# Designs tried in a protein design chat: VH-VL binders against q0atu2. Part 41

Target 1, 119 residues: q0atu2
Amino acid sequence: MLDKKARIRTSREYRNVFEKGKRLSGRFLIIYYVENALDNNRFGFITNKKIGMAVIRNRIKRQLRAIVREYQGQVKNKHDIVLVARAGIGKSSFEGMEKDYIAIMKKAGLFARNANKID

## First folded at step 15 (VH-VL)

Design uh7
Fold by ESMFold2, fold request of step 16:
Structure uh7 (fold): chain C 119 residues (1-119), chain A 121 residues (1-121), chain B 108 residues (1-108)
Amino acid sequence: as target 1 above (119 residues)
Amino acid sequence: QVQLVQSGAEVKKPGASVKVSCKASGYTFTSYYMHWAKQAPGQGLEWIGEINPKSGGDNYNQKFQGRVTMTRDTSISTAYMELSRLRSDDTAVYYCARDKFYWEELYFDYWGQGTLVTVSS
Amino acid sequence: QIVLTQSPGTLSLSPGERATLSCRASESVESEYLHWYQQKPGQAPRLWIYGASSRATGIPDRFSGSGSGTDFTLTISRLEPEDFATYYCQQYGDTPLTFGQGTKLEIK
């Protein structure tokens, strides 16, 4: 349930993140990320057909959006971030995805210092 | 045909820096990530980090954070890895290797020939 | 980080024999992200097997890879003289990327 301002929408916006940014691989996710010229963060989500059927892919996207929404206030501003689902994510639990997201965002240095929810 | 050609062997003293180059040919340099790996004598391989040669965006193995800098010059299709504050256990062969930009089938399909860096007092 | 442990460290065999090389991960790695490289002395590593079981272009069918989770195997059904080298497994399932310490396959 990310609002309109917090989402990456167009192919050009996605391509900008891939071309102008950098990436980090986690167990269930790869993130591509870049600083933007806005005063807020934007998030994009990619699941491809290799992840599973449409019902499964839509459920994964919904779960990832929920995770991002839960932690978005702790993410350093001015970043466009694309979350790409990796093979095996369909077998993971919501908790597993959440832990992977926290770990990879911490490795990327994208959480603000002194964030209370991050160990 | 894809080729990665690295700079020649170097001998350095402890405390110095070294900058290894990796010149790419046979493909669009800015469309593939470049990685660097270390292989100490008689040892296995250790990943150092990667750079997006289009943007210059990089990520390093935490073990090397603070001592490694990866750069590139897109006009000559060349990637660089610089190690500072050298010590004797930095003696190794350093390899560049590329992988795809996108998230499927990520593996190192082409490697440079390696650059021996020797650190001795 | 994910630690990859290869066994045996050194494997001494003759041409014509079957070789079995093991790679064990400290935590689960999706097979799509487990790869094998061959390296001969004085040379760079070469991609050999990717995604646990797919042979790179030009790799003979006597090489096969298998495994999932934490347990992966590279098998050479009938050793040829050119197969004697060091083999490394590598994971791209989490950052930092890591390699096993290698299995040296030597002739005796």
Scores: ipSAE 0.821, ipTM 0.917, lowest interface PAE 0.9, mean pLDDT 92
Fold by ESMFold2, fold request of step 16:
Structure uh7 (fold): chain C 119 residues (1-119), chain A 121 residues (1-121), chain B 108 residues (1-108)
Amino acid sequence: as target 1 above (119 residues)
Amino acid sequence: QVQLVQSGAEVKKPGASVKVSCKASGYTFTSYYMHWAKQAPGQGLEWIGEINPKSGGDNYNQKFQGRVTMTRDTSISTAYMELSRLRSDDTAVYYCARDKFYWEELYFDYWGQGTLVTVSS
Amino acid sequence: QIVLTQSPGTLSLSPGERATLSCRASESVESEYLHWYQQKPGQAPRLWIYGASSRATGIPDRFSGSGSGTDFTLTISRLEPEDFATYYCQQYGDTPLTFGQGTKLEIK
């Protein structure tokens, strides 16, 4: 699970990312992201009722958190990043979500140089 | 009523730059992303990129990376697209279009009237 | 990049006929992110169908959209003179956003 300092916690923090940042659409995810004034990254996660029942939404949220934890050391610091689940994500595998996350983070330029787990 | 009004036609030489404007009215300018698209004569549409007009944050189609710059002036609700190092195949109509800020129901519901840019030597 | 291939390129029909326009994606696109636009010469595109099957405001019932995965269809049940235009499908399923090359619906 992500450290408390690595989580976007408040509605205001989420709104700041949406309003002050930019976005990219992937197959299963949209990311919204903005540079922050901290020395670390923070992550937020959005799943809504269009994704499925609560059990499905909770599973997806936990899987996304696991993916973010796995790759967080490769993410450029000083970013707030919100992952929003898209319709169809419930039909994806963990591997499919992971590949989409890697692809969209690369497109956003959010992986640090010399990342060693992106191939 | 929502309107997107673009600047007039431009004629440019290869190597020059062009800056097209898109003035928004009838809605809160900073509450919608602004996109730009290219349509070469007799051809389909190609997405150029988008800008968050509140922050100025942008993302570009890789095909235009390095030659396109999107900006805005929120005091006059106007978005801009500048394309540099123009080539003859940049001759096209350029459209602005908006979509919602948030992730649901993302589509281009309003478009500008288009700006013809002609690049000829 | 998701490539959208529309067929036919040009469709020549008369008023009163049924038109079927195809859009095929190179990868699966969730239907919520597949849209159709109508464009007449000298005019901007106009949102026509969104989410594969939902008509935009003011679009007549003779227009219907369907499909999922990689195959999407726009159907016009009885062509009216004002329906002759070019139709583009567009995907918002992945960045970069892409459009099909268009189907030009011409009066025979």
Scores: ipSAE 0.796, ipTM 0.913, lowest interface PAE 1.0, mean pLDDT 92
Fold by OpenDDE, look of step 15:
Structure uh7 (fold): chain C 119 residues (1-119), chain A 121 residues (1-121), chain B 108 residues (1-108)
Amino acid sequence: as target 1 above (119 residues)
Amino acid sequence: QVQLVQSGAEVKKPGASVKVSCKASGYTFTSYYMHWAKQAPGQGLEWIGEINPKSGGDNYNQKFQGRVTMTRDTSISTAYMELSRLRSDDTAVYYCARDKFYWEELYFDYWGQGTLVTVSS
Amino acid sequence: QIVLTQSPGTLSLSPGERATLSCRASESVESEYLHWYQQKPGQAPRLWIYGASSRATGIPDRFSGSGSGTDFTLTISRLEPEDFATYYCQQYGDTPLTFGQGTKLEIK
């Protein structure tokens, strides 16, 4: 799991990202993102009941955290990023989620120039 | 009631720029994203991009990237779309439309009346 | 990008008849991200059906939407004179957002 320093945890922090940031809709994810005044990135995750039962939501959240950790070092610094799980994500494979994450992050221009794990 | 009122028709030369306005009323301007769409004569609709009126954060269709700029003036609840380096195929009616701020309901529930932009030499 | 293809391009019918409009997506779209708009000449589009099957406020119950995956349908059970217009489907399932090319419903 992401360490506390790399997590968006409070409602206020989430609201800040939504209100002050941009959004981008992907196949399985919507990302909300904004620059922060820190020297690290923070990630938040949102799943709702429309996605499925609690067990499914928790699985999806674990998978998204794993994806975020995998590519964390390649994301431009000083960003707060909230990942909102969209309908249909529960039907997707881990690889599908990963591909969508990479695609949406690339579209958002959030990967560093020296990123080498992305397609 | 919710209303989106756009600026009047424009006639421009190729290479020029056009800036269309969309004034919102009847709701909290900063609580909804504003989108812009293009409709060429006798053609369908094409999504141009969106803007967060609260922050000014924007997201554009890559087709228009580099030529379109979306801005807003919160003091008068007005969104703007500027298209530069105009060419003949930019001739179209341009619409503003709002959607929900959050992810629960993502559709265009209200539209402006449209602004005709004609590009001719 | 997701391409939406509507059929037929033009549909000529008389008042009282049943109309069926199709929208096919190049890839799967969740129903909650597929919407329909009505547009009359010289007017802006108007939200008609959202989430594939939900009527917008004020939309008569003779209109219904259905479908899932790549195939969606807008149905008008009994056409009224005011229903003749162009209908567009639109997807919010991926960026960029895209519209179908439209189906023009004209009076026979």
Scores: ipSAE 0.853, ipTM 0.944, lowest interface PAE 0.7, mean pLDDT 95
Fold by OpenDDE, fold request of step 16:
Structure uh7 (fold): chain C 119 residues (1-119), chain A 121 residues (1-121), chain B 108 residues (1-108)
Amino acid sequence: as target 1 above (119 residues)
Amino acid sequence: QVQLVQSGAEVKKPGASVKVSCKASGYTFTSYYMHWAKQAPGQGLEWIGEINPKSGGDNYNQKFQGRVTMTRDTSISTAYMELSRLRSDDTAVYYCARDKFYWEELYFDYWGQGTLVTVSS
Amino acid sequence: QIVLTQSPGTLSLSPGERATLSCRASESVESEYLHWYQQKPGQAPRLWIYGASSRATGIPDRFSGSGSGTDFTLTISRLEPEDFATYYCQQYGDTPLTFGQGTKLEIK
């Protein structure tokens, strides 16, 4: 699990990302992201009921957190990023989710130029 | 009652810039993302990009990256798309269209009437 | 990017006939993110079907959408004169958003 300082936790924090940032739709994820005034990145996760039962949503969230954690050090600093799970993500493998995450983050230009785990 | 009214037709020379406006009415402007699309004569539609009306945050189709700039003026519920370094193949009707601010309904339920931009020497 | 291919390019039919329009995606698209628009000459596109099978407000029930995965269909059970137009499918399943090249439904 991500440490507390790396998590978006409050409704206000989520709202700030939505209202102050921008979005990008990927295959399995929509990311909303905005630059923050901190010295670290924060991540939030949203899994709607449409993607499946609680067990499925929890699994997806766990998998997304694992992916985010793995690539956390390669993301440009000072960003709040909310990951919204899209329809079909429950049918995807972990590798598929990871691939989509990498792709969408690249499209958003959120990976640092020196990142070496995204190719 | 929802309406998106775009600015009038434009005629430009190659290398020039064009800025098209899209004025929204009948709804809360900041509750929907604004998108822009291109339709060349007799052709289909191309997605240009989207803008967050609250923040001005934008994402563009890479095809237009570097030449397109989307902005908005919330005080008059108006979105703008500027296309620079115009070429003949930029000749097209450009449309603004809205979709939901969040992720629940992502389709273009309302469109502007379109703005013809003609690029010719 | 996801490429949407519509067929046929042109469909010539008479009022009262059944029309079947196809939209094929280069990769799987969730039904929720596949939409159809109608466009008449000199007019802007208009939302017609959303989420593959839901009619937009005011759309007659002679129109229906179906499909999943890579194959989607727009069907008009009995054509009315006002139905002759160009129809575009569009996907919101990945960036960049893309449209099909359109099917022109014309009067025979």
Scores: ipSAE 0.907, ipTM 0.959, lowest interface PAE 0.5, mean pLDDT 95
Fold by ESMFold2, fold request of step 16:
Structure uh7 (fold): chain C 119 residues (1-119), chain A 121 residues (1-121), chain B 108 residues (1-108)
Amino acid sequence: as target 1 above (119 residues)
Amino acid sequence: QVQLVQSGAEVKKPGASVKVSCKASGYTFTSYYMHWAKQAPGQGLEWIGEINPKSGGDNYNQKFQGRVTMTRDTSISTAYMELSRLRSDDTAVYYCARDKFYWEELYFDYWGQGTLVTVSS
Amino acid sequence: QIVLTQSPGTLSLSPGERATLSCRASESVESEYLHWYQQKPGQAPRLWIYGASSRATGIPDRFSGSGSGTDFTLTISRLEPEDFATYYCQQYGDTPLTFGQGTKLEIK
């Protein structure tokens, strides 16, 4: 779903976001984020084992990727952003995750001026 | 032993600024987020914001946005909170507190002793 | 923001009695992110209960926490003189982080 260039891939890249950035907690997500030196955004996804079995964690990752893809054109460029799924996310609906993502990205100031034009 | 030691009490006039310090010892300063909280006289606690002491990255409660600045000096393991354009309702005890860097077991396990800031004309 | 409402505001009891302190959240908070702090006059808050039910280091087993969703409880099974203090619940379930207004547990 996300282009190869829009993915955070390595443990080093993930650690860079955690150590060099900042964070915000939402109902179902915590985001860690940092400005990068690229001309594009990159996204990473973490689901810990406390959420549930692998099939559940994989479903959550797919749902989060779909949400990120839907809004990626509204995100300010040059950011690495890691979405961490919180323990309660397994009980959330797709719409609940989406609402939380929008809220937390707004709180972080990561949406560009043309955000919120969604049909 | 983990310890957070804050600077002494301050008396300020309205319109001034105050900078409170919080010196950490007994742990790796850059491995924990530092938070600040306000407790006005006779009131409960209010979260002001947090800083990543490794990067200096911060996030503030919207209520304090525009008047608060959090910084740190890693060479002396010290966090700072500066509050500008002071007004009488900024009179409070201000606390620093730490929590873990990562997403599990996030709570404030150690607190500074508090710094009383009094704003009076 | 998530509002935490504690009740009662003041609880007047004698040593040896059982205390029950309530914390209600305006929306659901995962138990892992609901915490309790004790504060005595002139002192900083101290972590008391974390994750709704886990005692912090050195906290006596007469303290227990419970609850989920929007309703959380701190119980002291048999009050000791040192237990009279103000107790705050706190949520880390959403930003901004918030505290309840406190329950003052005072000696009757």
Scores: ipSAE 0.768, ipTM 0.905, lowest interface PAE 1.1, mean pLDDT 92

Design uh7
Fold by OpenDDE, fold request of step 16:
Structure uh7 (fold): chain C 119 residues (1-119), chain A 121 residues (1-121), chain B 108 residues (1-108)
Amino acid sequence: as target 1 above (119 residues)
Amino acid sequence: QVQLVQSGAEVKKPGASVKVSCKASGYTFTSYYMHWAKQAPGQGLEWIGEINPKSGGDNYNQKFQGRVTMTRDTSISTAYMELSRLRSDDTAVYYCARDKFYWEELYFDYWGQGTLVTVSS
Amino acid sequence: QIVLTQSPGTLSLSPGERATLSCRASESVESEYLHWYQQKPGQAPRLWIYGASSRATGIPDRFSGSGSGTDFTLTISRLEPEDFATYYCQQYGDTPLTFGQGTKLEIK
């Protein structure tokens, strides 16, 4: 799991990202993101009931956390990023989710220039 | 009643810039994302981008990246779209349209009346 | 990007007839993110069907939307004179957002 300091944990923190940031819709994910005043990135995850039952939502969260963790070092610093799972993500493979994550993060310009794990 | 009222028609020369406004009323301006779309004469619709009225955070269609700037003035509930380095193929009706702030329902439920921008020498 | 292809380009029918408009996506789009808009000459688009099958407020029940995956349909069971317009499908399943090229429903 992500380190505690790398996690968006409170409703207020989530709201801050939504209100002060911007969003970008991908195929399986919508990311809301904003610069923060910290020395690290923070990630949040939202899986609503539209994507499936609790078991599915929990699986998706685990998978998204794994993806985020893997690419965490490649993301520009000082960002709060909330990943919202979209309808259809439950039908996707892990690789599909990963691909979408990379794509949307690239579109958002959130990867560091020296990132080496992205296409 | 929700209304999006756009500024009037513009006539510009190639290379110039145009700034279209969209004034919102009948709802909380900052509670919805504002989008912009382009419709060339006799053609379909093209998405330009969106802006968070609260923060000013924006995302643009890459096709317009570098030439479009979306802004807003919350004090007057007005969104702006500026398109620079105008070309003849920028001649179109430009629409603002609102979208929900969150991800629950993502569609354009209200549109501005459109602003004709004509680019000609 | 997801390309939406509508067919036919023009549909000529008479009042009282049934109209079937198709929208095909280049890749799968969840129903929640496929919408239809109506546009009449000189007017802005108006939300007509959202989430593939839900009628927007005030839309008559003679309009219906259906479909999933890559194939979506807007159906008008019995055309009224005011129904003649251009209809656009639109996807919110990926960025950039895209529209179909439209189907013009005209009076025969």
Scores: ipSAE 0.902, ipTM 0.957, lowest interface PAE 0.5, mean pLDDT 95

Design uh9
Fold by ESMFold2, look of step 15:
Structure uh9 (fold): chain C 119 residues (1-119), chain A 121 residues (1-121), chain B 108 residues (1-108)
Amino acid sequence: as target 1 above (119 residues)
Amino acid sequence: QVQLVQSGAEVKKPGASVKVSCKASGYTFTSYYMHWAKQAPGQGLEWIGEINPKSGGDNYNQKFQGRVTMTRDTSISTAYMELSRLRSDDTAVYYCARDKFYWEDLYFDYWGQGTLVTVSS
Amino acid sequence: QIVLTQSPGTLSLSPGERATLSCRASESVESEYLHWYQQKPGQAPRLWIYGASSRATGIPDRFSGSGSGTDFTLTISRLEPEDFATYYCQQYGDTPLTFGQGTKLEIK
């Protein structure tokens, strides 16, 4: 589970990432990201109704949170990062989401020297 | 009406740099990402990268990383693409194009007229 | 990267005929991220079909798009003289964004 301090929580925090940062598109995810002034990273998650019913969207959010937790120690510090689930993500496997996350975080330069699973 | 007007044709020698401009009008410049694409003579299109005109944040196609720099001047609603260490295979028409800021409606709805860059010795 | 392969490279037809242009992706692309552009010589590309099947503003209903997964099609039910141009498919399904090599639709 992501710690409370590692969560983007308010609408203003989300909008700051969208407006002040930059983005990259992957197969199942788009990330928006910006440097923050904190000691830590923060993560936000967005799904919308186009993906499917609430049960499906909730499952996807849980899976994405699990993936982020697995790799959070490898992420360059001091970033706010919003993961936006794209419409096709409902058809993906957990492994497909994980692979896409790793690829897009590497393309963004947000993984440090190595990107390995922690534990 | 939305317009993207690009700077005029350029002739350059190998090893030089070129900076192409793209002036936007008819919409809020900082509310759309700006992209650049390359079309070599008689060939198709290749995506170069994008810039958030509000923040200046950019991302490039890895094939151009290290040679391309995208900037903008929001006071004159103008985006720029600079390509350095020019080679003969950089001869092409370069286009700017915009898409929306958020994750919906991601397509290039308006394009500049193109800028021919010729690299010859 | 996702490679888009268009076929045929050149399609020679007469006004009034039906045209079928194909775009094949090297891996699956969600339909909403597959787009078509028209380009005439000396002009910039113009958005023509977006999301595989939706016509851009002002595009005649003789143009229709279809397909999913790796196979996409642009159909023109009866060709008009102004339809002879090059058509590119483009994917926004993964970075880097990529275009097909184009299908030139020319007068026979």
Scores: ipSAE 0.738, ipTM 0.899, lowest interface PAE 1.2, mean pLDDT 91
Fold by OpenDDE, look of step 15:
Structure uh9 (fold): chain C 119 residues (1-119), chain A 121 residues (1-121), chain B 108 residues (1-108)
Amino acid sequence: as target 1 above (119 residues)
Amino acid sequence: QVQLVQSGAEVKKPGASVKVSCKASGYTFTSYYMHWAKQAPGQGLEWIGEINPKSGGDNYNQKFQGRVTMTRDTSISTAYMELSRLRSDDTAVYYCARDKFYWEDLYFDYWGQGTLVTVSS
Amino acid sequence: QIVLTQSPGTLSLSPGERATLSCRASESVESEYLHWYQQKPGQAPRLWIYGASSRATGIPDRFSGSGSGTDFTLTISRLEPEDFATYYCQQYGDTPLTFGQGTKLEIK
């Protein structure tokens, strides 16, 4: 799991990303991202009832956290990034989510130049 | 009531630039994303991109990437779309459109009246 | 990108008849992200149906939207003279946003 330092935790922090950031929509995810004044990246996750029951939402969150953790070392520094799960994500495989994440992050230009796990 | 009023028709030469404006009223300008669409004569609609009026954060269709610039002036609730290096196939009516929802549900509930841009030698 | 294909390209009918317009997506689109717009000559598009099946404010109940996955339909139960226009479907299942090429509903 992501350590506390790498997490967006407060409503204010989330609001800041939504209001001041950019967004990109993929098939399963919408990412909102903005530069921060820190020396680390922070990630937030949003799921809603449109995705499905609580058990499904929790599963999706765990899967998204795993994906983010896997690639966090390849993301450009000093960013707050919120992942919003879209309708239909519950029907997606883990691999599908991962592909969508990578695609969106590439489009956003959020991967470091030397990233090597984003084929 | 919500209104989007766009600037008047433009006639440009190939290679020139055009900047279309869209003035919003009747709602909080910075609370909704603004989108732009292209409609060539007798053709369908094509999405150009979107802008967050609060932050200026933008996202463009890759087809227009490098030639389009979306900006805004919050003091007058006006969004701008600039298209550079114009060519004949840029001749079209350009629309601004408000995104109904800030978060996820993205449809265009209000549209500008459109701006005809003609590119000819 | 997701391509939306509308059919037919032109639909010629008379007032009082039933109209069925199709929108097919190249990939599956969640119903929440499929919308319909009406456009008349010289005018801007107007939101007509959102989320595949919800009528926009002021839209008569003779209009209905349905469908899921890759197949969506706009139906007009009994055509009125003011209904003759071009209808576009639009998706936000993925970036970039895309529109169908439109169906022109004209008077026979």
Scores: ipSAE 0.652, ipTM 0.903, lowest interface PAE 1.0, mean pLDDT 93

